# Designs tried in a protein design chat: VH-VL binders against NAD kinase (nadK). Part 35

Target 1, 268 residues: NAD kinase (nadK), of Syntrophomonas wolfei subsp. wolfei (q0aze0)
Amino acid sequence: MKIILVNNRFKENTEKKAQEIAGQLSALNVEVIIDNGLDEPYAGTVDFIMVLGGDGTMLRAARRYGQRAIPVLGVNMGTVGFLSNIEINELAEYLPLILREEYSLEARMMLEVAVFQQQSLLTRVFCLNELLLRSNSPRMLSFALEISGQKLEPYRGDGLIVSTTTGSTAYSLSAGGPIADPQLDAFIVTPVASHIINKRPLVVSPEREISLHLLEEREAIIGIDGQIKMDFGAENRVLIKRAPHPLLMVNLKAKPFFTSIDRSLQRQ

## First folded at step 16 (VH-VL)

Design LL3 (from LL1 with heavy chain L101K)
Fold by OpenDDE, fold request of step 17:
Parts: C-alpha cells; sequence; structure tokens
Structure LL3 (fold): chain C 268 residues (1-268), chain A 121 residues (1-121), chain B 113 residues (1-113)
C-alpha cells in the first residue's frame, strides 16, 4: 500500500505530524509520500490520500489529486470545517480500517475550470469549492454570463461565484448563497454585490456549462478555492463544467452535515 | 506511448475535397486538443485547425471556409476535410496532439508521420 | 494573428560551436498568471514530422539533450545549441500556442559549416 500524506509546510504542527504518521505507516510496511505543497504533485500511483489539517489543505489536495480517483481522507487538526472526517487523535483507531480498506466513499462533484485566451486554452483547473470572478478595482465589473449557451442579461457587480454543493458552505454562503446538501451535484451561481439588490443565486444542473467573459477593457481576478489567483482580462474567457471525476472522500466516521452545520458556521 | 496514425488519399484533382483521418493509439483521446498542420514542400508549417475531444473546433481563419475537422470518439479518431483544393493545398499534412502538463498546454508533443497530398494541375 | 519571425533563415555553424536562433512574436505570448510563455521550439529532420524540443520557452522536453536551451520572455525568444553536433542538422521552428490560430516561425535551417 502507498499513501500520500498531504500537509501544509507553513503549519509546523502538520509537518511534524506528517512525519510521525509516516514513521508509523512505514513501520507497518506502508510506503508513504509526504506532500507539503512545495513540490509538484506526486505522479506515481497511490492507494490512499490522507489530508492532515483543515479545509484549506483538503482543497489543495483535491486540486492536486482529485481527478485520480483516489480515496481522500480528511484528518482534522484542530480546525473548524466541513471537509475533515476524523480527528487526528482518532487516526490510530481508524488506521486498521484504512489499511484494510474498510471504509465507504462519498463522491463530491468538482469543478472543471477552463481559462481561455480568446479561443485558445490557457489552462484547466479542477477544484472542490468554487470559482470566484471579482473586480480588481473598486469599480463594479460588467461581464457576460452564459449557461448552456443561454445568454443572460449583462451582469454588473463586484463579482460572481460558481460553486459546487461542497463549496456551498464556503464563500458562496458568505455571499448569500444557499446551503446545499453535499450529496447533490449542482452548480451554485452566487452573485457578489450585484447592482441588482438581492439578486438571487442560481442552482444549476451539473450537466450544464457556465461561461464568463468581461464586457469591458479592464482587469479582473479569478479565484479558485480562495487559494489560487489568476488575472482575467477582456481577452479571456472561462468555461466551467462538472469535472469528469468526483473527489472520492473517505467516510470512516459518521459526520452529520445538517446537525453540525450551525455549530461549524458559528465557530468560523 | 501515444502514437498517431494517419491516412487518406494522397492525390487529388483541383476542386476535390481532401480527406484525412488520424487515429490515436496508446493513450487517452479525451482531454486533448487535436490539430492538423500542413507543410508545403520546402516550406514552413501552417496550422490548419484543432478539435477538442468533445467536438469544439478552432480553425485557421485563412482556411476556415473550406476546413472541417471532426471527431469520432468511439474510434479515437479525428478527421480533416478541406474542400475545393488547388495546387496551393499541396503539402504534407500532419495530425498532432497538443500536449498537457498539469492540464496546461505546452506544445505539440505527438505527431503523425504525415501524409503527402498532391493536387494535380 | 500572432506573427512569428525567426532569424536567421539559415545558419551554418562549425561542429562544437554555439548555434543561436532567435524568434520574435508580434505580441506577447506570456501568460502572466502562470508566468509562462506559451512558446515552443521544434526540430524537424527531412521527411520527418517536427519534434518538440522546448516548451514554455525554456523547458526541455523529455529526452532532449542538455545542449539545447531556450530563453526569452514576452516577444523575444532564443533557442541555443551550446555545442552543435552532427545530428543537430535540421530545420528549427518556433511556435506560439498562446492564441489561435497557432502560428509558427518560418523556420531556421541549421547546417554544419
Amino acid sequence: as target 1 above (268 residues)
Amino acid sequence: QVQLQQWGAGLLKPSETLSLTCAVYGGSFSGYYWSWIRQPPGKGLEWIGEIYHEGDTNYNPSLKSRVTISVETSKNQFSLKLSSVTAADTAVYYCAREGLKHWTPYGMDVWGRGTLVTVSS
Amino acid sequence: DIEMTQSPDSLAVSLGERATINCRSSQSVLYRSYNKNYLAWYQQNPGQPPKLLIYWASTRESGVPDRFSGSGSGTDFTLTISSLQAEDVAVYYCQQYYTTPRTFGQGTKVEIK
């Protein structure tokens, strides 16, 4: 068995813990790769991914490995979030189950974000939570929103969020988006300070495609999961689709989403 | 390793339609843009167009009116049709894959061997 | 369209000597967000398809000898062969893949002096 431990190199406690866990796993004849984000994602085949930290680390892990159909376990290390399944102090208890592959998987839809220079693909990014388009200045943006080729009225506002249901409890929520059952597959399109007061968010079928482009000659920003920043100008377009592969989140411990959401959000 | 095999008629008369097919072996067809490039004898390279595995196409404006690129995903194949050919269309035609590094294009990393298409006077 | 212009059109270099090919794009091919230039270099031997040598302006494709290097940013790029070998005799092309249509330089023929 080969396991990737994903941690944050800027969090010393996660680094130390990763090393400790690596030692423990090695003693059990498990091959371990530690990914602290410094290097490129491990290109080899692995059987399991263990994310040590919080939601942010999980998001990074998802972007790096989410399209490889590998079970991903979130191990919380003292943070508040929605993406961890067990606590670090519980890992020893569940480790035998992990090694025996005695766990269930929950598929979480991811976004496929394609950024274009005119009609030329610049890059694709897969992400678990959301894409944010926002102004790079105090001025509102004017941009075109299309859903499955249907051109909506020009949008004016500070920005727009396209989120997965997983991401519904992230920035989308702060922007007034609905809380979505993570077991659903859907896009949530949430306006950020639209010129239309109380412009409502859209829940969109995962079978549809969402496209964005600016309607003015100015600079904007695309944010991915609150961690990746891209410049977005008049010559750029973005196409958002459901990722071809969902993130396979490991479910070792029952974690009631709806009963814990208020508690988690209030603490955040 | 990914390989491209291409075939089609190599001799045409003026006004006929060039038809070439490229088949992908040893790798995924999905997720890539597939291009056609041509090279007249003794001259440089000209990009004709590309097609995404889902069918989205981009054509060189200089040839757009005459070019059709299509995919047959079930066969991992994509094809080129160039209508109303003239002597100016005489060239070696290549199919190629635009490679991806971390889902970012980095160039044409796999090429077919090329097919010489000669348009008779 | 982004026009690609190479210089020189032909280059004769002695074995073991440095060969330098320049490529200029009519507009920048730098993707600022990634700080990557969408510029590739190809080598083409007679009767063969082009072979990718350098991508993102300065990264060698797998299997490409160390004597090949790419440099430059924005609109000006250079392919350098530090020590020309006999097998390096070929036509070299630069290509931008920043926008469509994809465009190539006119090619530079490298020969042994």
Scores: ipSAE 0.919, ipTM 0.969, lowest interface PAE 0.5, mean pLDDT 95
Fold by OpenDDE, look of step 16:
Structure LL3 (fold): chain C 268 residues (1-268), chain A 121 residues (1-121), chain B 113 residues (1-113)
Amino acid sequence: as target 1 above (268 residues)
Amino acid sequence: QVQLQQWGAGLLKPSETLSLTCAVYGGSFSGYYWSWIRQPPGKGLEWIGEIYHEGDTNYNPSLKSRVTISVETSKNQFSLKLSSVTAADTAVYYCAREGLKHWTPYGMDVWGRGTLVTVSS
Amino acid sequence: DIEMTQSPDSLAVSLGERATINCRSSQSVLYRSYNKNYLAWYQQNPGQPPKLLIYWASTRESGVPDRFSGSGSGTDFTLTISSLQAEDVAVYYCQQYYTTPRTFGQGTKVEIK
């Protein structure tokens, strides 16, 4: 078995723990790779991904490795979040199950975000939570939204969020989006401070495609999962689709979602 | 290792339609843009157009009115049609893949061997 | 369209000496968000398809010898062969893939002096 450990490159305690865990796994004849902010994602094949940290670390791991259809376990290290399954102090208890592959998997839809220079592809990004389009100035942004070729009325506001159901409890929620069942595949399109006060979020089929482009010669910003920032101008276009592969999240321990919403969301 | 094999008629009369096919072996067809490029004898390279595995196309404006690129995903193949050929269309035609590093294009990393197409009366 | 212009058209260099090819784009091919230039260099031997040598202006493709290097940013780029070998005799092309249509330089023929 080969395991990759993804820790929070900005927190030394997670690095130290990753090294410790790597030692333990090596003693059990498990091959271990540590991704502590590698310049490039590890290119070799792995059987299991263990994420040490919080939701942010999971989001980064998902972007880096989620396309490989590898089981991903979130191990929480004392943070509040929705994406970890077990606590770090529980790892020893569940390690035998991991090694025997005795766990269930939950498929979570990811976004495929393609950024274009006119008709030329610049890059693609796969992400677990959301894409954010926002103004790069205090002025409102004017942009066009198309869903499956249907052109909606121009948007005017601070920006727009396109989120997965997983991301529904992230920035989309703060912007007034609905809470979605993580087991449901759908896009959530949430306006950010629209000049139309009653502009409602849209729940969109995962089979559809979402396109965004600016209607003015201004600079905007694309944000991915609150971690990646890209410049977005009048000559750029974004195409958002369901990623071809979901993130396979490992379930070692049952975690109720709906019964914990009130408690968990009140803490954020 | 990804390989491209291409085939089609190499001799045409003026006004006929050039037809070439490129097949992809040893790798994924999905997720990539596939291009056609040509090179007249003793001259440089000209990009003809590209197609995404889902069917989206981009053509060189200089050839757009005569060019059609299509895809047959079930066979991992894409094709080029160039109508109303003249002697100026005589060239070696290449199919190629636009490679991706971290899902970012980085150049044509895989090429077919080329097909010489001669337009002669 | 972004026009690509190479210089010189032909270059004769002694074995073991440095060969330098320049490429200029009519517009910037720098994607600022990633700080990457969408510029590639190709080597083409007679009767063969082009071979990718350098991508993102300065990164060597796998298997390419260390004597090949790319530099530059924005609109001005350079391919350098630090020590010319006999097998390096070929035509070299720069290419932008920042916008469509994709465009190539006119090519530079490198020969042994």
Scores: ipSAE 0.915, ipTM 0.966, lowest interface PAE 0.5, mean pLDDT 95
Fold by ESMFold2, fold request of step 17:
Structure LL3 (fold): chain C 268 residues (1-268), chain A 121 residues (1-121), chain B 113 residues (1-113)
Amino acid sequence: as target 1 above (268 residues)
Amino acid sequence: QVQLQQWGAGLLKPSETLSLTCAVYGGSFSGYYWSWIRQPPGKGLEWIGEIYHEGDTNYNPSLKSRVTISVETSKNQFSLKLSSVTAADTAVYYCAREGLKHWTPYGMDVWGRGTLVTVSS
Amino acid sequence: DIEMTQSPDSLAVSLGERATINCRSSQSVLYRSYNKNYLAWYQQNPGQPPKLLIYWASTRESGVPDRFSGSGSGTDFTLTISSLQAEDVAVYYCQQYYTTPRTFGQGTKVEIK
């Protein structure tokens, strides 16, 4: 059995704990690959991914490994989050079940984001929560949204969020979007500070294709899961689709969605 | 690893349609752009166009009015048709993959062996 | 269209000496957000398809000898063969993949002096 152990090299507590856990797993004849974000993603065959940390570390793991259809377990290190399943102090209790593959999986839709220079692909990025288009200056943006080739009336404002249902509790929520049950597959399209009164959030079928481009030259940015930032100008466009594979999240311990949201929001 | 096999008629008369096919073996067809490139004997390389596995195309403007690139996804194949050929279309024609590292383009990393197409005068 | 111009058209170099090929694009091929130049170098031996040597202007493809290096950014790029070997006699092309149409330089023939 081979496991990737994902942590964040900038969080000293997680680095030390990752080494401890890797040692324990190795003693049980489990091959361990540590991914602390410094090296390229491991390319070989892997049976399981264990993420040590909060939602940010899970988002990076999803971006790196989510299209490989490998079970991913979130292990909370004390940070408030929506994407962990067990606590670090419970790992020893659940480890036998992990090793015997006695767990269920929950599929979470991901976005496939393709950024173009005119018609030429610049990059493709996968994300679990959202794409954000936003102004990078005091001036508002004027931009076009197309859904499966259907051009909507122009948007004007600070930007737009295209979110998964998993991402509905992230930036989309703060921008006025609905909380969505992550068991549903959908896009949630949430305007950011729109100057067009009738531009409401939209819930869109996961089978649609969404494209964005600027209608005027402005300084803009594409943000991915709050972690990747790309300049975006009048010669660029972005296309968003449901990713070919969902993130396969391991479920060992019941984490009821609605009580988890309620507790998280009240802690804030 | 990934290999490209290409075939098609190598001798044409003026005004005929050039037709070449490229098959992809040993790797994924999905997620990539697939290109056709030509090289007249003793000359440099000219990009003809590309197609995404879902069918979106980009063509060289110099050839766009005569070029059709298509996919047959069930067979992991893509094809080139170039209509109304003349002697100026005599070249070795290559198929190639636009490679990706971490989902980012890095050049044409796999090439077919080439097919010489001669158009009589 | 981004035009790619190579210099020289041909180059004769003694075995073991340095060969230098320049490539200029008419527009920048730098994707600034990633700080990557979308420029590749290819080697083509007679009767063979091109082979990728260098990508993102300066990164060697797997299996390419250390004597090959790429440098430059934006619009001006250089391929260097630090110590020419007999098997390096070939035609070399630069190519941009920043926009469509994809464009190649005209090629540089490298020969032993």
Scores: ipSAE 0.675, ipTM 0.869, lowest interface PAE 1.8, mean pLDDT 91

Design LL4 (from JJ8 with heavy chain L101K)
Fold by OpenDDE, fold request of step 17:
Order: structure tokens, then C-alpha cells, then sequence
Structure LL4 (fold): chain C 268 residues (1-268), chain A 121 residues (1-121), chain B 113 residues (1-113)
């Protein structure tokens, strides 16, 4: 068996734990690759990915490995989040199940984000939570939103979020988007401070395609999962689709989503 | 290793339609832009157009009115049609893949061997 | 369209000596977000298709010898062969893939002096 341990090099505790776990796994004749973000994603074949940390680390892991159909386990290290399945202190207990591949998988839809220079593809990014288009200044943006060829009225506001159902409890939630069942595949299109008061979010079929471009000669930014920032100008366009492959999240321990989110909201 | 094989008629008369096909072997057809490029004898390279595996196309404006690129996903093939050919269309025609590094284009990394198409009366 | 202009049109260099080819684009091909120039260099031998040598202006394609290097940013780029070998005799093209249509330089013929 070959396992990738994903951690965050900027969090020393996760780095140390990754080394420790790597040693333990090696002692069990498991091959281990540690990915702390210093290098390019490991290109070889692996059987399992273990993410050590919080939701942010999971998002990075998803972007790096999510299109490879590899089971991904979130191991929480004392953070609050929705993407981890077990706690770090539970790892020893569940390790035998992992090694025997006695776990279930939950498929989570990801976004495929294509950024264009006019009609030329610049890059594609896959992400688990959301794409954010927002102004790079205190001024509102004007941009075009199109869904499956249907051109909506020009949008004016600070920005727009296109989120997966997984991402519904992330920035989309803060922007007033609905909480979505992670087992449902859908786009959530959430306005960010629209010029139109009480502009409602849209729940869109995963079979549809969403496109964005600016209607003015100014600079904006594209944010991916709150971690990647790209410049977005008048010459750029974004095309958002369902990613061809979902993230395969490992489910070792039952984690009731709705009771968890309800508890979380009551604490806020 | 990804390989491209291309075929089609190599001799045409003026006003006829050039038709070439390129087949992809040894790799994924999906996720890539596939291009046609031509090179007149002793001249440089001219990009004709491209097609995404889903069917979206971009054409060189200089040829747009005469060019049609199509895809047959079930066969991992894409084709070029160039109508109303003249002697100026005499060239070696190449199919090529625009490669991706981390899902970012980085150039034409795989090429067909080329097909000489001669337009003569 | 972005026009690509190479210089010189032809270059004769002695074996073991440095060969330098320049390429200029009429517009910047720098994608600022990634800090990558969408510029490639190709080598073409007679009767063969072009072969990708350098991408993103300065990264060697797999299998390309170390003597090949690319440099530059924005609109001015350079392909360098540090020590010309006999097998390096070919026509070299720069290409931008920042916008459509894709455009190539006119080519530079490299010969042995």
C-alpha cells in the first residue's frame, strides 16, 4: 500500500505529525509520500490520501489530487470544519481499517474552472468549494452571467460566488447562500453585495454551464477556495462546469452533517 | 505514449474541398484542444484552428470562412475541411495536441507526421 | 493577432559555439497571475513535424538536452544553444499560445559554419 500524507508546512504541528505518522506507516510496510506543498503534486500511483489538518488543507489536497479517483481521508487536528472525518487521536484506532480498505466512500462534486484570454484557454482549476469573482477595488463590478446559454441581466455588485454543495458551508454561507446537502450535486450561485437588494442565490443543475466576464475595462480577481488568487480583466472569461471526477472522501466514522451544522450555527 | 495518425487526399483541384482526419492513440482524447497547422513548401507554420474534445472550435480569422473542424469522440478522431482550395493552400498539414501541464497549456507537444496536400489544375 | 518576429532569419555557427535566436511578440504573452509567458520554441528537421523544445519561455520539454535554454519575458524572448551540435541543424520557431489565433515566428535556420 502507498499513502500520501498531505499537511501544511506553515503549520508546524501538522508537519511534525506527518513525520510521525509516516514513521508509523513505514513500520507497517506502507510506502509513504509526504506532501506539504513545497513541491509539485506526487505524480505516481497511490492507494490512499490522508489529509492532516483542517478544511484548508483538504481543499488544497482536493485541488492537487481530486481528479485521480483516490480515496481521501480528512484527519482533523483540532480545527473546526466540515471536511474531516476523524480526529488525529482516533487515527491509531482506524488505521487497521484503512490498511484493510474497510471504509465507505462519499463522492463530492468538484468545480471545473476554465479561465480564458478571449477565446484562448489560460488554465483549468478544479476545486471543492467555490469560485469567487470580486472587485479589486472599493467599486462595484459589472459583469455578465450566463447559464447554459441563457444570458442574464448584467450583474452589478461586489462579486459572485459559484459554489459546490460542499462549499455551501464555506464563503457562500457567509454571503447568504443556502446550506446544501453534500450528497447533492448542484451549483450554488450566491451574490456578494449585489446592487439589487435581496438578490437571491440560485441553485443550478450540475448539468449546466456557467460563464462570467466583465462588462467594463477594469481589473477584478478570481478566488478559488479562498486560497488561490488570479487576476481577471476585460479580456478574460470564466467557464464553470462540473468536474469530470468527484472527490472520493473516505467515511470511516459516521458524521451527521445536519446535526453538526445546526450545532455550529447555534454557536455563532 | 500518445501518437497522432493522420490521413486524407493529397491531391486536389482548385475549388475542391480539402478533407483530413487525425486519430489519437495511446492517450486520452478528452480534456485537450486539438489543432490543425499547415506549412507551405519552404515556408513557415500557420495555425488553422483548434477543437476541444467537446466540440468547441476556434479558427484562424484568415481561414475562418473556409474552415470547418469537427470531432468524433467515439473514435478519438478530429477532422479538417477546407473549402474552395487554391494553389495557395498547397502545404503539409499537421494535426497536433496542445499539451497540458497541471491543466495549463504549454504548447503543441504531440504532432502527426503531416500530410502533403497539393492543389493543382 | 499577436505577430511573432524572429531574428535572425538564418544563423551559421561553428560546432561547439553558442547559437542565439531572438523572438519578439507584438503584444505581451505574460499571464501575470501565474507569472508564466505563454511562449514555446520548436525545432523542425526537414521532412518532420516540429518538435517542442521549450515551453513557458524557459522550461525544457522532457528529453531536451541541457544545452537548449529559453529566456525572456513579456515581448522579448531568446532561445540559446550553448554548444551547437551537428544534430542541432534545423529550423527553429517561436510560438505564442496566449491568445487565438496561435501564431508562429517566421523561423530561424541554424546551420553549421
Amino acid sequence: as target 1 above (268 residues)
Amino acid sequence: QVQLQQWGAGLLKPSETLSLTCAVYGGSFSGYYWSWIRQPPGKGLEWIGEIYHEGSTNYNPSLKSRVTISVETSKNQFSLKLSSVTAADTAVYYCAREGLKHWTPYGMDVWGRGTLVTVSS
Amino acid sequence: DIEMTQSPDSLAVSLGERATINCRSSQSVLYRSYNKNYLAWYQQNPGQPPKLLIYWASTRESGVPDRFSGSGSGTDFTLTISSLQAEDVAVYYCQQYYTTPRTFGQGTKVEIK
Scores: ipSAE 0.922, ipTM 0.969, lowest interface PAE 0.5, mean pLDDT 95
Fold by ESMFold2, fold request of step 17:
Structure LL4 (fold): chain C 268 residues (1-268), chain A 121 residues (1-121), chain B 113 residues (1-113)
Amino acid sequence: as target 1 above (268 residues)
Amino acid sequence: QVQLQQWGAGLLKPSETLSLTCAVYGGSFSGYYWSWIRQPPGKGLEWIGEIYHEGSTNYNPSLKSRVTISVETSKNQFSLKLSSVTAADTAVYYCAREGLKHWTPYGMDVWGRGTLVTVSS
Amino acid sequence: DIEMTQSPDSLAVSLGERATINCRSSQSVLYRSYNKNYLAWYQQNPGQPPKLLIYWASTRESGVPDRFSGSGSGTDFTLTISSLQAEDVAVYYCQQYYTTPRTFGQGTKVEIK
């Protein structure tokens, strides 16, 4: 068995704990690859991904490995979030189940984000929470939103968020979007400081394609999961679809979403 | 070890339609743009167009009125049709993959061996 | 369209000497957000398809000898062969993939003197 152990190198406690866990797994004849964010993603095949940390570390793991369709377990290191399943002090209890593959999987929709220069692909990024289009200047943006070829009335404001249901508790929530059940597949489209007061958040079928482009020359940014930033100008366009593969989250311990909302949101 | 194998008729008369097929082996068809490029004998390279695995296309404006690129995703194949050929269309035709590293384009990393298509006078 | 212009059209270089090929684009091919130039160099031997040598202006493709290097940014790029070998006699093309249509330079033929 080979696993990737994902941690955040900027948190000393997680780095030391990752080394301890790697040692324990190696003693059980498990090959361990540590991904602390410094190196390129491991390119070889693996059976399992273990994420040590909070939602931010899980977002990085999802971007790097989510399209490989392999199980990902979130292990909480003390900060309460939405994406961990077990606590670090419970890991020893659950290790036998992990090694025997005695767990279920919960699928979480991801976004496929393609950024273009005119008609030419510049990059693709996969994300778990959201894409943000936002002004990078004091001036508001004027931009077009298309949903499966249907052109909506132009937007004016600071920007727009296109979120998964998993991302509904992140930036989309702060911008006035709803909390969504992460078991639903949907896009949530939330305006940011819209000058057009009739614009409301939209909930959109995951089968749709969403396209964004600027209508006037302005400095803008595309943000991905609050962690990746890309310049976005009048010659650019972004296309958003449901990613080919969901993130496959390991479920070892029941973690009721609705009864934990208040605790989880106190950390955001 | 992605490999491209291409085939099609190599000799045409003026006004006929050039038709070439490229098959993809040893790797993923999905997630990539697939291109056709041509090279007249003794001349440089001209990009004809590209197609994404789901069917969207970009064509060289100089050829757009005559070119069609299509996919057969179930067979991992894409094809080129160029209508109303003349002697000026005599060239070696290549298929190629638009390569990705970390989901970012980095050039054409895999090429077919080429097919010489000659249009008689 | 982004026009790609190579210079020289041909050059003759003694074995073991440096060969230098220049490429200029009519518009920038730099994607600022990634700090990457969407510029590639290809080598083409007679009767063969082009072979990718350099991508993102300066990164060698796997299996390409260290004597090949690329440099430049924005609109001005250079391919250098630090010590020409017999197998390096070929036509070399630069190509941008920042926009469509994809465009190639006209090619530079490298010969042994």
Scores: ipSAE 0.665, ipTM 0.863, lowest interface PAE 1.9, mean pLDDT 91
Fold by OpenDDE, look of step 16:
Structure LL4 (fold): chain C 268 residues (1-268), chain A 121 residues (1-121), chain B 113 residues (1-113)
Amino acid sequence: as target 1 above (268 residues)
Amino acid sequence: QVQLQQWGAGLLKPSETLSLTCAVYGGSFSGYYWSWIRQPPGKGLEWIGEIYHEGSTNYNPSLKSRVTISVETSKNQFSLKLSSVTAADTAVYYCAREGLKHWTPYGMDVWGRGTLVTVSS
Amino acid sequence: DIEMTQSPDSLAVSLGERATINCRSSQSVLYRSYNKNYLAWYQQNPGQPPKLLIYWASTRESGVPDRFSGSGSGTDFTLTISSLQAEDVAVYYCQQYYTTPRTFGQGTKVEIK
């Protein structure tokens, strides 16, 4: 068995823990790779991904490795979030189950975000939570939203969020989006401070495609999971699809989503 | 290792339609843009167009009215048709893959061997 | 369209000496967000397809000797062969992949003096 440990490169305690865990796993004849902010994702094959940290670390791991259809376990290290399954102090208890592959998997839809310069692909990003389009100035944006070829009325506002159901409890929620069952595949399109005060969020089929472009010569910003930032101008277009592969999240311990929502949200 | 094999008629008369096919071996067809490029004898390279694995296309404006690129995903193949050929279309035609590094384009990293197409009356 | 212009059209260099090829784009091919120039260099031998040498202006493709290097940003780029070898005799092309259509320089023929 080969395991990759993904920790938070900005938190020394997670690095130290990764080293300790690596030692323990090595003693059990498990090959371990540590991704402590590698310049590039580890290119070799792995059987299991263990994420040490919080939701942010999980989001990074999902972007880096989520396309490989590898089980991903979130191990919380004292943070508040929705994406960890067990606590760091529980790892020793569940390690035998991990090694025996005695766990369930939950498939979580990811976004495929393609950014274009006119018709030319600049880059693709796969993300677990959301894409954010926002103004880079105090002025409102004017932008076009198209869903499966259907052109909606132009949006005017600070921005727009396109989120997965997993991301529904992230920035989309703060912007007034609905809380969605993470077992449901759907896009959530949430306006950010729309000029139309009663502009409602949209729940969109994962089979559809979402396109965004600016209607004015202004600079905007694309944000991915709150971690990646890209400039977005009049010559750019973004296309959002369901990612071809879901993130396979490991369930070692039952975590009832709906009964824990209030508790988790109050802590954030 | 990814390889491209291409084939088609190498001799045409004016006004005929050029038809070439490129097949992908040893790698994924999905997720990439696939291009056709041509090179007249003793001259430089001209990008003809590209097709994404799902079928979306981009063409060089200089050739758009005559060019059709298609894909047959089930066979990992894509094809080029160029209508109303003239002597000016005489060239070596290459199929190529636009490679991706971390899902970002970085250049044409895999090429076919090329097919000489001569247009002569 | 982005026009690509190479200089010189031909270059004769002695074995072991430095060869320098310049490439200019009519507009910037820098994607600022990623700080990457969407510029590639190719080597083409007679009867063969082009071979990718350098991508993102300065990164060598796998298997490319370290005597090849790319530099530049925005609109001005340079391919350098630090010590010309006999096998380096070829035509070299720059190419932008920032916008469509993809465009190539006219090529530079490198020969041994």
Scores: ipSAE 0.904, ipTM 0.958, lowest interface PAE 0.5, mean pLDDT 95

